# Designs tried in a protein design chat: VH-VL binders against q9nrl2r1430to1533. Part 18

Target 1, 104 residues: q9nrl2r1430to1533
Amino acid sequence: GGVHELSAFEQLVVELVRHDDSWPFLKLVSKIQVPDYYDIIKKPIALNIIREKVNKCEYKLASEFIDDIELMFSNCFEYNPRNTSEAKAGTRLQAFFHIQAQKL

## First folded at step 13 (VH-VL)

Design R1
Fold by OpenDDE, fold request of step 14:
Structure R1 (fold): chain C 104 residues (1-104), chain A 121 residues (1-121), chain B 110 residues (1-110)
Amino acid sequence: as target 1 above (104 residues)
Amino acid sequence: QVQLVESGGGVVQPGRSLRLSCAASGFTFSSYAMHWVRQAPGKGLEWVAVISYEGKDKYSVDSVKGRFTISRDNSKNTLFLQMNSLRAEDTAVYYCARKPYYSRGTYFDPWGQGTTVTVSS
Amino acid sequence: QSVLTQPPSVSAAPGQKVTISCSGSSSNIGNEFVSWYQQLPGTAPKLLIYENNKRPSGIPDRFSGSKSGTSTTLGITGLQTGDEADYYCATWDDSLDAYVFGGGTKLTVL
């Protein structure tokens, strides 16, 4: 990926990664750790993947970037019951994202 | 009330086979991923294998790949470990363990009492 | 030898407090939940702590877990003779793509 000045997308990814509730989303789920994950989740994505796409300037529209972030949360809520630590973290992080995304 | 009971252990010579079983009760067996963990005499714990709740996905530690096969029969609430081409270093107490977390949680509860496998010439 | 490092043994008198350390790396303890297990002599491991600091039902509050950086600590207050056992830490290792355990710590109650 190319190196460029900090963009709005890049800044938002940095803020998401630094958030206390980012731990479920930092990287793709291991097939061994969660063996049935990819039987359920068909479009896996994580913040490290999104960060790479940002760095490579693959997002031409804000809507494309937002779609990937929302997919990340959607995957979390699809797989994890609402009372799990992952789902709770996702809920808080998504709320944070929605506030920050208004600046895009 | 949640319980796991292993069986099938024994003393065998190298190259032989054993089939371990783990009978589950007190919970919806088919809703949980199941694991095998072993402990060599006087040593620590070593993860061996995992199987998803429906049995579709299976993984094992490299040292047993091609020799050990994890499987399950949800209609009988039973977990299995087929152990072929046994080696001396496979000597251990073998525990079945439940992964109680629905997602990325990393802990086992409960554990069975274990069944002893001894591989010796 | 174990991926997670524990002291081989600790000891204390009844009623005292003991701590058992478990050291890892950024690929395991640093980024994953840790669990602790108690193994009484001649028995199977029993879950003691999960998600770094949570106690399962039935585990008394004199058992505690904490995590900082790439290390975790099991605390036992009001030590009892029945606490004499081996204790293991455990977590997931991203680099090895496997569940990993500490080498175990033998707790002796003097």
Scores: ipSAE 0.752, ipTM 0.908, lowest interface PAE 0.6, mean pLDDT 95
Fold by OpenDDE, fold request of step 14:
Structure R1 (fold): chain C 104 residues (1-104), chain A 121 residues (1-121), chain B 110 residues (1-110)
Amino acid sequence: as target 1 above (104 residues)
Amino acid sequence: QVQLVESGGGVVQPGRSLRLSCAASGFTFSSYAMHWVRQAPGKGLEWVAVISYEGKDKYSVDSVKGRFTISRDNSKNTLFLQMNSLRAEDTAVYYCARKPYYSRGTYFDPWGQGTTVTVSS
Amino acid sequence: QSVLTQPPSVSAAPGQKVTISCSGSSSNIGNEFVSWYQQLPGTAPKLLIYENNKRPSGIPDRFSGSKSGTSTTLGITGLQTGDEADYYCATWDDSLDAYVFGGGTKLTVL
């Protein structure tokens, strides 16, 4: 049900934020820090944005929530080469997410 | 053999303009975001401006907005800093610096040897 | 004055170990990679450490970096006279939306 799913989304976001490899994903990328980021990434998203969407009950289906999380990782892998710390962190965090998402 | 060489510094009165250049060699210039960082005499380092690899995106520190403009000519492997309405507090050694990785990495390598700008009445 | 706080100066004898601290906050060091730079007298800064603890090619392993919480530390072992220089920490600050530097530390080799 809706209440159960909402709680599950909230809990999962909390777990993702607390994860050691969440640092690339906590907030939207700064235009100044990475000036060409938004020339490449057209649908930027971060855990703080996803958290807000959860809080506002914008996710009606688990698939919608999962899609945003996967978009977040997709953006990371699109912009960051495989050998970067960001990509490596993303790989580990995504693996963690996939395990946790089985509970949804 | 990666190298950055700044030029264009000098002594000017307040309100005047200078244009700094940074000549890059030893790497694919157009693949990297470039920065200007300055250091006032006897003081620390201060970030000034950044420009993306294609030059489409430009940003600068608030204290120079409206006065300084960063630009680049990739065909000439050159970075520029147009400085207008110069103030005494703009007096510094100006370094060009490369952002070495296509990532969220936050470090500069290499740095040029710097060019000195002195603004005094 | 500087966003990142460093001790103004440190000193030690040749062969000894020194550490230089750099203190920030959750909006910078807490969530971002830190870099360290060496500036010899009359020269430009040179990258010593990037991504908290990585050394560029050509930097000897007697230079090390570590990060914990909102602080970072540069370690120099086997101190040499040629290490006498200013050292700066640097990172990104999410709150200020800018690159930030420490105030610099003058290392004197006694």
Scores: ipSAE 0.749, ipTM 0.908, lowest interface PAE 0.6, mean pLDDT 95
Fold by ESMFold2, fold request of step 14:
Structure R1 (fold): chain C 104 residues (1-104), chain A 121 residues (1-121), chain B 110 residues (1-110)
Amino acid sequence: as target 1 above (104 residues)
Amino acid sequence: QVQLVESGGGVVQPGRSLRLSCAASGFTFSSYAMHWVRQAPGKGLEWVAVISYEGKDKYSVDSVKGRFTISRDNSKNTLFLQMNSLRAEDTAVYYCARKPYYSRGTYFDPWGQGTTVTVSS
Amino acid sequence: QSVLTQPPSVSAAPGQKVTISCSGSSSNIGNEFVSWYQQLPGTAPKLLIYENNKRPSGIPDRFSGSKSGTSTTLGITGLQTGDEADYYCATWDDSLDAYVFGGGTKLTVL
């Protein structure tokens, strides 16, 4: 049950990190690079943080894992206008996530 | 027409202070993070500092940390750089620059024409 | 001793093409967007290239950018005497937590 789900979460995170459009999501946004980011985004999350939570078994339900992934995309679309490279990457990676999540 | 105009440069003795200003026009100033970049005589460009669009968050390069303070007055469309304890190595042309988009892949557009600071005895 | 390494100078004849290289590391060019700036004598820098290979409006397509691994290249074709300038690459460096510029390349059109 839970063990199988945690292994699947790890595999899915690895597949997201491998994707060419993962670059906006690998690490938390630097406050110096983008000083206004955390004025707008109050629940920051990134793939490295999600991977760490999987490794530490912090996800007790699949919905919690999916919620963090969807929060990651929601933050991207909230901060970045739709015509930016970041938002376009987010759209493509989210579509990829939905395809991969069907295995879950 | 988007414009950035720096002022406040001059010749000062080491250990003294200067305050630079950058007047912005032609865009909604309060919607953009703003930067200072400097260029020592005969040398390349060095990023100095950034301030968030509301002015709450400020960061600077280590070589000026504790001595230089970036600030802004959004009601006057003006960016500032307070430079204290000036040293000879602070001699440069100082440019203000805008971050033109929300994108994290930041680039500087436009730049002002610069104001010259000379620290000499 | 710039974090980003550029040749100090390049030259070519009018009408020819030239490339200007900029070498960095995985903490900067390898994982971050690169921009390029032109600085004509006695003037402020001007944006030529953003997001590795995109041109802002008003920049002719004679200017191009590319990125491979930890290196980036500015290409200039159809050289004109008005292209004589210093050219700088720039990017974010994640290890320094700072914006970094290359040392600059002086282009001479002979």
Scores: ipSAE 0.567, ipTM 0.850, lowest interface PAE 1.4, mean pLDDT 91
Fold by ESMFold2, fold request of step 14:
Structure R1 (fold): chain C 104 residues (1-104), chain A 121 residues (1-121), chain B 110 residues (1-110)
Amino acid sequence: as target 1 above (104 residues)
Amino acid sequence: QVQLVESGGGVVQPGRSLRLSCAASGFTFSSYAMHWVRQAPGKGLEWVAVISYEGKDKYSVDSVKGRFTISRDNSKNTLFLQMNSLRAEDTAVYYCARKPYYSRGTYFDPWGQGTTVTVSS
Amino acid sequence: QSVLTQPPSVSAAPGQKVTISCSGSSSNIGNEFVSWYQQLPGTAPKLLIYENNKRPSGIPDRFSGSKSGTSTTLGITGLQTGDEADYYCATWDDSLDAYVFGGGTKLTVL
């Protein structure tokens, strides 16, 4: 949306990327590294893609931005069992996101 | 308990073919991505190929692409490596290795004991 | 030509401590989990460390792993003659879209 809203989206994405638990979410999962990932996850998304969509003004509504962030976490929990490092990182980063998103 | 056993190695001339097998036991084979890793005599480890849990997706290192084909038969708990157009530089011990289920990690556990391929003229 | 650089050899007396370094780049160690493997003479590699610093069941805590920036280190304390082996670091390399291993480090216990 507007200039102020785009600045808020960018600020939130920057805070997510800086978080220690961002490592599973920075870029799309490699199919060679995780061969079956895309058999299970059909709507892949990552922070670098979300950041590019913010930069290109592709989000018309704040809800679309929030939905992409929540999709990112949902994919993590769908693919990764609870006891994996990926799922634990996702839980912590999602909690951080919910706190920061109150500022939107 | 968990075990991987390779077979099918041997001495062959350049340009010939070999098919390696890896028999798996003690775990649910169809739940794991499987890999081949090789080690030339007196040298280090080199990743060769990966195949997905159900065999849909397969990838190989560039040096063997087009010559080696990884495959699996989940009903027989067996991994394969078809090695065509063999070259002297393919001489190595070939290990099969398991990739952990649900892990984005870069580790292999367990490894087989290996099968030796010698390509000599 | 190895993407991951390890010293070719290290040595120490029984009971001593050694460290084995492994240097990479931002396309591998800097952003990916590292694993370490022990290869005893005449045997297959065995997983020693995964996810930078975790030990699988059966690996004693005298083996440790750490990562800082684009480098990783395997630490071994209380050296035993049975620790004589080749040690390999490994990780994913995003630029190559492949798994990569270090060149290996031969540990001699004197």
Scores: ipSAE 0.562, ipTM 0.850, lowest interface PAE 1.6, mean pLDDT 91
Fold by OpenDDE, fold request of step 14:
Structure R1 (fold): chain C 104 residues (1-104), chain A 121 residues (1-121), chain B 110 residues (1-110)
Amino acid sequence: as target 1 above (104 residues)
Amino acid sequence: QVQLVESGGGVVQPGRSLRLSCAASGFTFSSYAMHWVRQAPGKGLEWVAVISYEGKDKYSVDSVKGRFTISRDNSKNTLFLQMNSLRAEDTAVYYCARKPYYSRGTYFDPWGQGTTVTVSS
Amino acid sequence: QSVLTQPPSVSAAPGQKVTISCSGSSSNIGNEFVSWYQQLPGTAPKLLIYENNKRPSGIPDRFSGSKSGTSTTLGITGLQTGDEADYYCATWDDSLDAYVFGGGTKLTVL
């Protein structure tokens, strides 16, 4: 069970990274590029961090993995207005994630 | 109607100081991160500094760190650039520019008309 | 010298089409939105294109932007004498942790 879940997490992260709407989420936001980001977002996370956690087998439950992915989207929607390219990309990517997460 | 107007430029000797101002109008100034960008005579554009919406977070290019300080007064809709220990290579037209998007916007709009800083002995 | 590479100059006759290239790397254009600016002689830069291919209000559709890989291109059709200016590309660079500009391209209308 655990080994199969790990492989599923890896595959899902790969699919998320390859998605056209992954660009806001590939890495942590630069403090210089987006000043005040970390004044607002207190639990920053990105796909590269999640990938690293998967590689280190830090996720023991699928719910833990899903929580981090949802946190990533939550941060995006908290910081970005609804009509921004980031928020729109996040909306589409999250929808994709929800479909793919059914495999977990 | 959105407008930025720089002032404070002039001719100074190396080692001296200048303080630039940028007056904003036509938009909610406190809702936007603001930038300084400079252009040396006959040269291209160079990003200099950024300040967050409320002024808490400030960053600048390495070549001006320790010498230049960006700040803002939202009650007066004004952006500042304090330039100390000026060098000849700081000679440029200095533009203030608005970052239109809150997040990872990678463009500036609008730009001020610029104010000229000349550092020469 | 500039992080982003542009041709120093381009020229064409009125009514013709010109393209201005801007080449970068995976640390900038490859993964970031690109913007283009027009700078008329003696004036401040003006935004022409943002997010690779979008035009702000007031910019005619004669101006277009496109991005492929680590390069971007500004297209100008129906060239007018008033288009004579310097044009700059810009984006964010992850490696330098800074906003970066091209060296600029001088467009001459023959």
Scores: ipSAE 0.765, ipTM 0.913, lowest interface PAE 0.6, mean pLDDT 95

Design R1
Fold by ESMFold2, fold request of step 14:
Structure R1 (fold): chain C 104 residues (1-104), chain A 121 residues (1-121), chain B 110 residues (1-110)
Amino acid sequence: as target 1 above (104 residues)
Amino acid sequence: QVQLVESGGGVVQPGRSLRLSCAASGFTFSSYAMHWVRQAPGKGLEWVAVISYEGKDKYSVDSVKGRFTISRDNSKNTLFLQMNSLRAEDTAVYYCARKPYYSRGTYFDPWGQGTTVTVSS
Amino acid sequence: QSVLTQPPSVSAAPGQKVTISCSGSSSNIGNEFVSWYQQLPGTAPKLLIYENNKRPSGIPDRFSGSKSGTSTTLGITGLQTGDEADYYCATWDDSLDAYVFGGGTKLTVL
């Protein structure tokens, strides 16, 4: 709930975007690039959308923000096998997120 | 033995139709998105179309939209390109190509050997 | 006028090294994996490099790839006369919502 929480969410999203392993998560996956993605992933989300939701104050609880970030990683692991560059990047970024989320 | 073999090319007049086929073997065809890529004489490579592994989702480059239709028959391990209203600029070697299912990177492996389409009066 | 720019040709003697550049933008090479293809005369393209710098099985390590910013390079060492071919870079372009290929580079081994 307040302005300070929204500032913390924005700071965390900025840190995620700056991370070297953010590349699979910056924007929604293109249907033309990956034509079967949306047959498998029914709740798509990406960092640009999460950042927009922070800017529009659409998160009422910190848990809602965390849930969207975790959904982003869950989608990555559901679509991509463990040996892919996407899944490895997701694992590293998720670990970074868990550390940063403890800070606020 | 992973192979892709195209067929159905030929010489046709403008405005006519051709159907290209690509026979796949040596891999689980139904697990991969499939593509057509073409190469005009003396020119580079141009992506043409993609179809999802189940055949539900199909996309093509703007220059062929409404004229070309990509399709597949997974029971026969075959990819198709229906080419209607052919134009001189469609003259090219047409390759089928496989893209890995689990990566959103751009790469194609393997390619077929190609089939030649010549559109001339 | 490809959105991915390659030199039209390069040449070097047998046994020497050559690099082939491919320049793009933030809408393609800057944010997407790059692949490289060899097309020998009269044949289909063959994958040489995927995911910027990885080689598929059967491609010798004298072929290498790298990426920096919005540019990528293909390196070829120990040149052989059988390496004379056209070489293409490829990637996805977010703004065009399409796969794009470079214009190709003809390698001559003299």
Scores: ipSAE 0.549, ipTM 0.847, lowest interface PAE 1.7, mean pLDDT 91

